# VHH binders against WD repeat domain-containing protein 83 (wdr83): the designs that were tried, part 22

Target 1, 315 residues: WD repeat domain-containing protein 83 (wdr83), of Danio rerio (Zebrafish) (Brachydanio rerio) (q6dh44)
Amino acid sequence: MAFPQPRPQAPQLPQHLWRTVDCQQGAVRAVRFNADGNYLLTCGSDKSLKLWSVSRGTLLKTYSGHGYEVLDADGSYDNSQLCSCSSDKTVILWDVASGQVTRKLRGHAGKVNCVQFNEEATVMLSGSIDGTVRCWDTRSRRMEPIQILDESQDGISSLKVSEHELLTGSVDGRVRRYDLRMGQLQVDYIGSPITCVCFSRDGQCTLSSSLDSTVRLLDKSTGEMLGEYSGHVNKGYKLDCCLTDKDTHVLSCSEDGHVYYWDLVEGSLTLKLPVGKAVVQSLSFHPTEPRLLTSMEGRVQVWGAEPEDAAENES
Below, E stands for the ipSAE of ESMFold2; O stands for the ipSAE of OpenDDE; V2 stands for 0.75 times the mean of E and O plus 0.25 times the DockQ between their complexes.

## First folded at step 8 (VHH; framework vhh_ozoralizumab_d1)

Design f1 (from e4 with A33H; at its last look DockQ between E and O 0.01; V2 from the best seeds 0.00; counts 0 for: pae O 14.3 > 2, placed apart)
Fold by ESMFold2, look of step 8:
Structure f1 (fold): chain B 315 residues (1-315), chain A 126 residues (1-126)
Amino acid sequence: as target 1 above (315 residues)
Amino acid sequence: EVQLVESGGGLVQPGGSLRLSCAASGFTFSRYHMYWVRQAPGKGLEWVSEINTGGSNTKYPDSVKGRFTISRDNAKNTLYLQMNSLRPEDTAVYYCAKRFTYYYEGSTLSVYFDYRGQGTLVTVSS
């Protein structure tokens, strides 16, 4: 007589359209969940940043202050602040509730491709086509960066912060990981211009997308390539990639209008999600639930693992 | 245990050529990007070339670009450096590496690598 072993739950992958968000921002260059996944940010080519309720699908606030298109944004852990970056070469810190520009930070010599708060939201980190990463103090009135990282031989396309580490991707084909407390830098050579980087949820791996139409998973500590995922199209655009909420699958945007899902371990294609007939430029995966945001030109969509009607009825 | 064994160095006249080899064992060679670095007497380590896991992408600093070619044979676990048009300033001990760490020393960025062999000496003289 034996007790039943718990069966692993099959991964639930977001493939059912829940809603289309009418952003009215021109092309949406980036879409981002906030830290708890209840809000989303849309970065418009019309120079606006907008904050939305995911559950209600409603616009909460519009942030105007950039002189050119908004390329990336992030929300602080406590939802009190936003940061954004733009082709206008600036980084802006916003007060969420008032919509006021707290600081508009200049110093980059070219467009700013990526921006993120550290965990405590005491610092913003920005990466630019000028090849630098700049670190900005959120707590003071100082307008100069507190640190500049200039190791890259070409533009910075993507960055992510996890604990004390900063991960960057560069057009020079390298993924760089900085330990900001110990002053150390690890460099992994992918060989093709990097478009997006991220950490795995367990913090043991890094993921990168590049212009050879390949997404790669590396062991963070050794640099070993653990997985290589292809079949999508990424030849000329900065496209997002990510891991699912439980690190079961790798996702990538594609120039062919799909989001591709691969099984992390097997490397096989699991799902080719049709988003539309144009480049899918941005995606964001919910931190804890099987929910996905996509951006294709001016269309932002929310995807769930079950049809929305069925999910609402079973609440 | 990781082992990297460099060979192929020697004395060569300016304008000459050498081909360096690095025999790799103790790890899955095809899963790692690889590097050549060099160290001239009394100087720090200098990056010379790098190659991705499949060998499809390579990079060189301007000092050697067009003269040096990195390649790999993943079936034989071997990394190569073809050095042409050699100059006296190329004189150094050459090492292959599978990964190394950069450290800030004051305002400068220094290189220390985790794995290397004994190196192979290249002398370009007369």
Scores: ipSAE 0.302, ipTM 0.708, lowest interface PAE 4.2, mean pLDDT 89
Fold by OpenDDE, look of step 8:
Structure f1 (fold): chain B 315 residues (1-315), chain A 126 residues (1-126)
Amino acid sequence: as target 1 above (315 residues)
Amino acid sequence: EVQLVESGGGLVQPGGSLRLSCAASGFTFSRYHMYWVRQAPGKGLEWVSEINTGGSNTKYPDSVKGRFTISRDNAKNTLYLQMNSLRPEDTAVYYCAKRFTYYYEGSTLSVYFDYRGQGTLVTVSS
């Protein structure tokens, strides 16, 4: 008698608005969870980076030092450091507690679109419209990059680091995966300007969004297309995409004021989340919980799988 | 199946009072914010009242603030709206609604409802 395997509980998707934060940063260009998901970072057109409590929605710290809008940010694994990049062509390393600039790194010839720490936070990686990825040592007083990757034929729009691999998306329509240990490069041709890239949680797949209003799942090793997701609008903006914490669904921002959820395997639209009437610019999925951050205009929203009041009673 | 059934509507004179009820079924009532909305003849849907899951937090638009009171009994799966000092402009079909999520229309926060009842008619007339 085969014990009826408990029907896998349908993955809970963030669809309930918990809170809205007016960031007072002008347009919020990026929203990011920190490593443990307890805090969120916002990057604004006002040239600042802000740290917030997710649970309380309160401002904790403002980081000022960029000369133009901040386009992306990332937190270190231990929440001790932040990195950010800007239209001012710089990458900044911050001390979280003091709010002070520890390093201001120059070298890019254009706007820096994306930045991330490696796992150990010993290196910051930045991607720019100048077509280069630059690697910076966080421990060294040297102001020069330790490595420059310049294979892209156009600007870098997005990059992600997973273990010893670097994934980049470029406006030249290509996704590039670097094995940093072996010095190998794999190139996947998409044919449309890439807006965002990410790894699956298991590191076996890559996800990319492009200006043809399509998100694509690729096998990392073979480059084979495993899934295509469409229905959203992505024609003119650098929009974020990601996977859920359990790799069950694909998410994408949209210019029509929605976030789209697709079943990873079936490719079917599962949920069209109404965020607003403007472009949803950025999103970040919680690392371990079904929680979502979205940015639209000057506001950030926190979403959960259950109403907020119900979640407090289970803790 | 989710069901919301409104009752308590009727004809009342200006300055009078009514109490509306909404019986909920088909979902865990205590886990959701609930709303009253109304639609007057020839007008769009208007938000009237909001209540959180535990009933401790309520919200009202200025048009009904101080006159209307929303409450809930989670043990009975019932939502209530006490309406006092009724005015002719309160004439409308009143609906009980379950919240799905919020969204912005421009700078205005709006509520997306996944379910609402058939409504109950309230007529305020001398």
Scores: ipSAE 0.000, ipTM 0.237, lowest interface PAE 14.3, mean pLDDT 91
ESMFold2 (binder alone), look of step 8: mean pLDDT 79; pTM 0.780

Design f2 (from e4 with N57D; at its last look DockQ between E and O 0.01; V2 from the best seeds 0.00; counts 0 for: pae O 12.4 > 2, placed apart)
Fold by ESMFold2, look of step 8:
Structure f2 (fold): chain B 315 residues (1-315), chain A 126 residues (1-126)
Amino acid sequence: as target 1 above (315 residues)
Amino acid sequence: EVQLVESGGGLVQPGGSLRLSCAASGFTFSRYAMYWVRQAPGKGLEWVSEINTGGSDTKYPDSVKGRFTISRDNAKNTLYLQMNSLRPEDTAVYYCAKRFTYYYEGSTLSVYFDYRGQGTLVTVSS
């Protein structure tokens, strides 16, 4: 090549505060982007679930129906339905537009820590401190789960669904990956209680956070530990971890009020983002853009890769 | 290529002790959680211990908890199982493994291992 290459750009990492939203929900236990990243959900210790516009920072709707705090939530791909789970031991399916409870599903023997739709929103999957994952049909009038997965020896803290695979994290220190088409189960032993799991964007790796203050990246097909990320504090809280939109960095919440970023490959700390002086309870990374949600106490913050005024000028 | 070689088995009296070793080669031993499993005559495979990559965490089923101790030396690529207070029901071929898959056969959960060695026989009898 005769012409100079364009100057390399630094990786785009969300580090600039765009908005702070006072959710008025008590503590916000979980914050989640919807599938297209235009809306966000907040799960309140005041028993409410709220839907917000990310771009406008405005409250769109409040969903009331849980008897105790809301611990997790997910939105269907078409934005017509929500699911949520709570320490009241239930899973609720909501109609987004009306705010009505479509179904309130009972059966778990304890707090339900995590919930997600499959891609088609034909099934909700929930994980509980009772050690089970339960699969619920969203279209059926029956109230019983269509499947119960009880292989765990302790509570389920996190789950993620990708195509035909279900990834779970358990207090028993194991990450489990179910191939639902083939009826297979891979088990990877981490050792310490798992607080969060996710797939890499390319689907080749799994990421897990645990109460030994360590996030680990494993090769999905072999079980080889490819990365080990530490320096943050995770000793007693169910904190979120994730990968950036392009799988360049690993992120984790921390009990010290920061979100930590590590280079995926090198494992070195890239950024220690100061969110505040309390536990950063939850995070969610935008599906396609370098944008991050954090929750700490009763507030959610939206972070972008550039200062907001620079991003507006480039729109 | 990948190789796991178990040793240290033998005949022992009830209440006795044995130390099993597993020499690993052909892969980066320190990057994998490791497992001991056993197979009694005419029985299926039974998990008896696991240890994470760095050796900081271990886990045992109730049948062996308090009697068996798993350990590893990542510099020597070797996995160990110290077995104390042995009982006749511990009689089995013992294998080390680096990963396994469960699958459902009807209502039955079955096990497949990625790699295991020939095993080492432990016989506990008078």
Scores: ipSAE 0.552, ipTM 0.825, lowest interface PAE 2.1, mean pLDDT 89
Fold by OpenDDE, look of step 8:
Structure f2 (fold): chain B 315 residues (1-315), chain A 126 residues (1-126)
Amino acid sequence: as target 1 above (315 residues)
Amino acid sequence: EVQLVESGGGLVQPGGSLRLSCAASGFTFSRYAMYWVRQAPGKGLEWVSEINTGGSDTKYPDSVKGRFTISRDNAKNTLYLQMNSLRPEDTAVYYCAKRFTYYYEGSTLSVYFDYRGQGTLVTVSS
């Protein structure tokens, strides 16, 4: 009689509030973990980026230089540089330590909604309402983009880079995957304005959220629909979605003040996290641990799978 | 930190052979197609060879086809270039490189390499 192997303990989801940070940036438009998850970045309507310690919740550095609200930011793999984009139509490269602007890049014809480094932080990619993705060399003094992708028929709302692949979501209702190495483009038609896109950790699937209050998991290679997740409210805002560190669950922000967790395979709602009464605009999942960042209005929350006191004892 | 370190360059007579090596670190080597490029004095960067992630597919320009062979050892994080039947026109600094994307300069398609080493000098002279 083969003893039933203990069912792998269901991965613990971040549901315990560790801390709330008042960012003092007006509305926080984006919250992001850095590469190692020890720090978090916030982008505000006050035109600034802020770097915080996750463990302490303390402000470490403020980055000022944009002319309008900052809409997105990303940290380099080695925590030496930051990139950001803004309603001022610019993309900025920052030195983390000094807080100084290294590059201020112009060229977009509209507000820039999303920005990310490639893995080696040699290129910044930005997406704009002007319908273009622009690639920028971080090492060059060249002010022009090295490449412009203009296949979108409407604004780019989200982009993600994985190795040599670029994933974009557009208001035109399409998800586009670029193999930059092979020069190939795959287009998936969703039919509703895309608000956020991301890769699964294994790089085999794409996730997209749209204004029809639906999150969709697609096979990257075939475009086949693998999962649909609903129950949240996403009708009027650019909201974030993501996968957990182990690709076990799908997460989405919601306009009803909650973050929704779904089982990736079963599609069932696992957890409805109460964040507050306002729109949860942005979220970021920790790269290696069950930790979550959420932004609502001017506040950022850090969530863990265990109460905070228990987590300190295991480190 | 991403590092590419080339070695094996030197002085060789026409018709001679050299084997270049590139030691890679700071990234998952096996996940990336790798390239050799060269730059002769006063000339632009020239693509010399390409190899896919698994090493099963290789590409060469006509200028070196049949003479040069690219290979890789993913277990050792090392890229190789065997150069046979060397010619004076092969004189250049040779770089190990990782391609990021293609881009257009006007109507001309170019390759953007997101990283390359310091290079190794190959001099072919009688």
Scores: ipSAE 0.000, ipTM 0.249, lowest interface PAE 12.4, mean pLDDT 91
ESMFold2 (binder alone), look of step 8: mean pLDDT 80; pTM 0.791

Design f3 (at its last look DockQ between E and O 0.01; V2 from the best seeds 0.00; counts 0 for: pae O 14.8 > 2, placed apart)
Fold by OpenDDE, look of step 8:
Structure f3 (fold): chain B 315 residues (1-315), chain A 128 residues (1-128)
Amino acid sequence: as target 1 above (315 residues)
Amino acid sequence: EVQLVESGGGLVQPGGSLRLSCAASGFTFSRYAMYWVRQAPGKGLEWVSEINTGGSDTKYPDSVKGRFTISRDNAKNTLYLQMNSLRPEDTAVYYCAKRFTYYYNPSTGKLSVYFDYRGQGTLVTVSS
């Protein structure tokens, strides 16, 4: 008599509000976990980048140096460096500890919408409204990009790096995947302006959101549509989407003040998370745990799958 | 939440040995260099040892070099400090610490280490 294997416990989704942080940065354009998920980064319309403790919700450091609003940021794998991009058309490399600008890189012809490190943090990749992706060497004193990708016919709204692959989303309605080792380019035509792209955790699929209020899961190798997710509102804003830490659910920001969760396989709406009354602009899922960051207006919220155990600060 | 819990401290005679352990949780242990630091009564924090992510590279100050050995087990999320030939001047509270980041001062050429987390420590007393 085969003992019924306990039904895999339904993955716990972040739905409990742990903390609200007033960032005091005007509109927060992007919220990002750092590499290990212990810290979060906020990009503000006040032209600053801020680093916060996730557990305490306390401000650790402010990074000032951009001339306009900061639109995106990323932390290096070892927490030693940050990169950011701005409407001032620049990409900045920061020293985390000192808060100092290590590099201020110029070259883009328009606002820079997205930025990310490669795994080793030896290269920063940035995407701009000018339709180009630029690759910058973090170790070199050279101010010129080491590579320019200009295949896009319109602005780059989002980019993600996975190992040796680069994924880009463009306002031209196309998702582009570059194999940087082999020099190969795969283009998937979506037909609507892309707002966000990401890889699945296993690296086998791509996720894209677009202004037709649809999120799409594609097989990265074949371009086959594996899933479409709808119900949210994405018509006028660059909104984030992502997958959970275990690739069980798809998440998307929405203009109606909610974050939507869908079952990856079934495509069904599993959770509509009420964040607030305004546009949820940005979200970031924890790399290893069921935790979520959301940004709405000037506030960032931390969400967990369980109520936050009052860690008795036995200080 | 990041937690570092030290153990293995105690009273030992001069020339004796102790092995300290640090249990780490709440972060990807194998991605970070780890450190032992100590604080003697009335003194500031002193660096004692460093180990890289893979455990292949270790560093010591002259004060403990040849006597102390740092090691790690990434599978167990545990940091170790083997202390041999202990001296009265080694009396201190010993802490394991996680590296947050490096800071290089180009003006001085000095590399500094910043820690974001440190345990509660374990007391080591070396006395006859």
Scores: ipSAE 0.000, ipTM 0.226, lowest interface PAE 14.8, mean pLDDT 90
Fold by ESMFold2, look of step 8:
Structure f3 (fold): chain B 315 residues (1-315), chain A 128 residues (1-128)
Amino acid sequence: as target 1 above (315 residues)
Amino acid sequence: EVQLVESGGGLVQPGGSLRLSCAASGFTFSRYAMYWVRQAPGKGLEWVSEINTGGSDTKYPDSVKGRFTISRDNAKNTLYLQMNSLRPEDTAVYYCAKRFTYYYNPSTGKLSVYFDYRGQGTLVTVSS
């Protein structure tokens, strides 16, 4: 009598191209999944924000209202609202369905590099080359921020919000984590200018990319560097990094046209995904599935763990 | 248990030099960014220098830039601060630390500082 043999539990890494989308937005500065991973946002140097169906690769809506290129965007969990930020120094709140601008928020003294909703979408947080993070109330008709964080000694390149915490990366080489519940600010010195920050999925670690071509994983509670990942090229661009859906691998964009994957624990290179021959500017990992978005120049590509055609329904 | 033991302080004339040391034990020293901070009599803690895990990057406030040099020897678990061209304003107790913690009031933006250190620091007195 035979027992079922255990299947290999190899990590499912998105390495198979499912779709290429020519966005017609000039350079795509950022690509983002929405909260459920069924839609994606593209931030264009042509000043537009576009919403697409991931599965079909079809354009759903174009959002116009920024005066210069769009640098980042985020969608609310309920899919009713979008926020975006731009070189025009503004943050815009959009109604998804109508395409209308709900709020256009001014106050930053320079390009706004990053923007995200909190989980309830009651606040938008934006980070700028002016060195400040600004918090904006989404429900109020006020144009003033409800809070300004100005601890950084240089521009803010990246921010992420998780529960009660705000994580920021700065050109001053520091990763800052604000715990608004406890009234604490933790500062971790990396050294080189930070280009992207994020939390691990389990919330116990922070990840940062910097212009010394190195991605670093730190223990959130102690500041200990747990991993250091290199071999890619990041010398002059704001490039994204992230962790896989199950925290098994670290990913980074690269100026050499690849996305690099490293085993989180061992630090060894697992996959060097060829995206193209130009800078891979942005990436976004699916919230729950092994799927990846990449942007390179004006193209967005969707990558899956298996060829898409293998899932076709037969009867 | 984590221990940080500072040494090398003393009395020095303006324009003089001192080298501070910090002996670290009870943790993997090479995996932490390290910091020097100081506290002048009756004042709060002030950041003086920082160095990343590998020692490749350092940073200083304008008040000490060009005069102070932070360094580390990861094989000896030791952090250093070379202080040159000392001024009376540099008089303080100097501490090494492995992490910044600020207590932040979101309503006012005011920060209060706590550094992760153990021991009493080392006193540097600059006077003629």
Scores: ipSAE 0.449, ipTM 0.777, lowest interface PAE 2.9, mean pLDDT 89
ESMFold2 (binder alone), look of step 8: mean pLDDT 80; pTM 0.785

Design f4 (at its last look DockQ between E and O 0.02; V2 from the best seeds 0.00; counts 0 for: pae E 15.2 > 2, placed apart)
Fold by OpenDDE, look of step 8:
Structure f4 (fold): chain B 315 residues (1-315), chain A 127 residues (1-127)
Amino acid sequence: as target 1 above (315 residues)
Amino acid sequence: EVQLVESGGGLVQPGGSLRLSCAASGFTFSRYAMYWVRQAPGKGLEWVSEINTGGSNTKYPDSVKGRFTISRDNAKNTLYLQMNSLRPEDTAVYYCAKRFTYYYDSTGKLSVYFDYRGQGTLVTVSS
């Protein structure tokens, strides 16, 4: 009698609300985990960037210096620096500890929608409505970008860096992957304005969301469509999508106040997470644990796979 | 000011060899992919060779593959093109070019935009 092998426990998805943080930043445009997942960053319409403790939900620091709303931010691998971008057309490099502006970089002709460090935090990459991606040296006193990528025919909505590759999504309906070492460009035509892009953890796939209320998984090397995910509402807003820490599920924000989870392989809806009644604008998945950040209006929520009280008893 | 200065061109017999050099200045040479392009009389600009920033990756069109070798010395800010087994069809002005970006041409083909190129060096292959 072959003992039924315990069904691999379905990966636990973040569905339990741990805490809600009132950010007091007006509308929160982006929420991001830092590199180790212990802290979160919020970008506000009040022109500020804020750093919070995830476990305590307490404000640690406010970064002020932008002239308009902050649209995106990222933390360096060592938590020593932050970068942010704004409707003021600038990218700012911050010292985390002092809260001071290290660099204020100008050059974009329009709002800067997205920003990220490379792995070593030696370069900041920014994407703008002006259709350009600009690369900035964090170590140089030079204020000019070290590289400009201007292949996009419309605004850059999202960008992600993985090792030596750059992935961009544009309103022109195209996903572009740059091999920065080899100087190669691959273009995938989606046909609808891209709202968000990301790499899978293993770096073999790309994920893109678009204003046709569809999220697509593509093979990075061939451009073949591996999966389409639908059911959510994404018609008018720049919304975030991502993969879980183990690449088991696809997540997307929705205009109907929910976050949608799909099984990556089967494509089936696994969970519809009720966040609220307004547009869920931004989300960030923890780098190593089943934890989720969501932003809606002026509030950020922290979600876990288990009730919070149960998680404290295991640490 | 960005400068690219090609050298090494000349007259060679079919089956012969030449080595071209390009001296770069006015920019951080090691941060940019570099190209050799050529223009034959009455013809358009043709891509001849590509090399990435570190020199580890090279590309060639079929027309020169196996015969031409691109290399670079970042310490010397110099680009090279070794040309072997030269043919009359290789007769052209050869240019060193710096890549700026990619673009799609009117036919939808991905192309390279060069922000800078040198004055060129003439290579004539004739018996």
Scores: ipSAE 0.009, ipTM 0.279, lowest interface PAE 8.8, mean pLDDT 91
Fold by ESMFold2, look of step 8:
Structure f4 (fold): chain B 315 residues (1-315), chain A 127 residues (1-127)
Amino acid sequence: as target 1 above (315 residues)
Amino acid sequence: EVQLVESGGGLVQPGGSLRLSCAASGFTFSRYAMYWVRQAPGKGLEWVSEINTGGSNTKYPDSVKGRFTISRDNAKNTLYLQMNSLRPEDTAVYYCAKRFTYYYDSTGKLSVYFDYRGQGTLVTVSS
């Protein structure tokens, strides 16, 4: 049987607006998928944290308890707990279902920029402008950190946890990778204040964004630069970067209202996604699907690789 | 007592070269990233270079890339700035600085300051 030649396939890059979420939280400092990608978190300058359905864009719960802006948040893998951090110098552990504060953890001497659970949610890790990373036990009544990491010469801007490894970015221009099981530390000197760090999906590389308007991909084991991505604007804001769900492209927020996509291997610009007319401050990529969250001022948008109607018809 | 003493400035023609020096004392020089900043007449401070603790990584803004070279000698506690192809807009008082701090303000924007302590050294580029 004779069939026509197949049409070229659409790229698996999120570029179609699915939904705009008007959070009513003032500026949204951070957006985050939960671990399975079905929910999203919004961190408001109005001091609130909100949980939303990704597919419907509907508000599920509001978490109130911080005294100042919420700067970052994370959800536990089993969806039972949230953690958040704030300009009020605290980290809060929340019960998702009830909305109640389980713990409010103090000790940082300055604003807390980043927070994440380890994979088992037995520990929260937080990074602050005070230059420390603090490790908090989630299961005990202990209110003191179980570990303080103070190697940084300046504030911590970003952290990520994967298995036994902790990756941190500092305004001292260094990316640090801690092997928490073995007590080892690897330091990669980028030379410009770091705004965001992450691991590649395959765990072989690290990605960092910095205030020289450059995103860099490094070999995790050796620290050698494997890729360098520029053309966007990152000069004065803490902007997010990430990799796509299949490690094919590098993304960065930009001060010019776009999200930039580069081919990971070739380094060439693939897409300049127009999000709006203001600083795009935060993004989050879906763990397994080509979906993207963006935050620009008080607007949160959900982007997909296919128009929404086509994606729903395939469900 | 921390001291940073800049020298090597002067009057030079456009296209000329100068080498600035910064003598450091009162702290462990080799433990700090070092910086050059400048202040043109009637302007704010502008960052012009950075060098890591060991001297293997250097960084420059677009305004001076390819023309300025920062270096250090940790044995002599001295920081250098080689300035080539000088232009009239490079006219400024130049300061060296040790460690400086960024912080995130209430809007999430990163703000900076420099810890400089010397008198600076004046560079004037004029025909």
Scores: ipSAE 0.000, ipTM 0.236, lowest interface PAE 15.2, mean pLDDT 85
ESMFold2 (binder alone), look of step 8: mean pLDDT 81; pTM 0.792

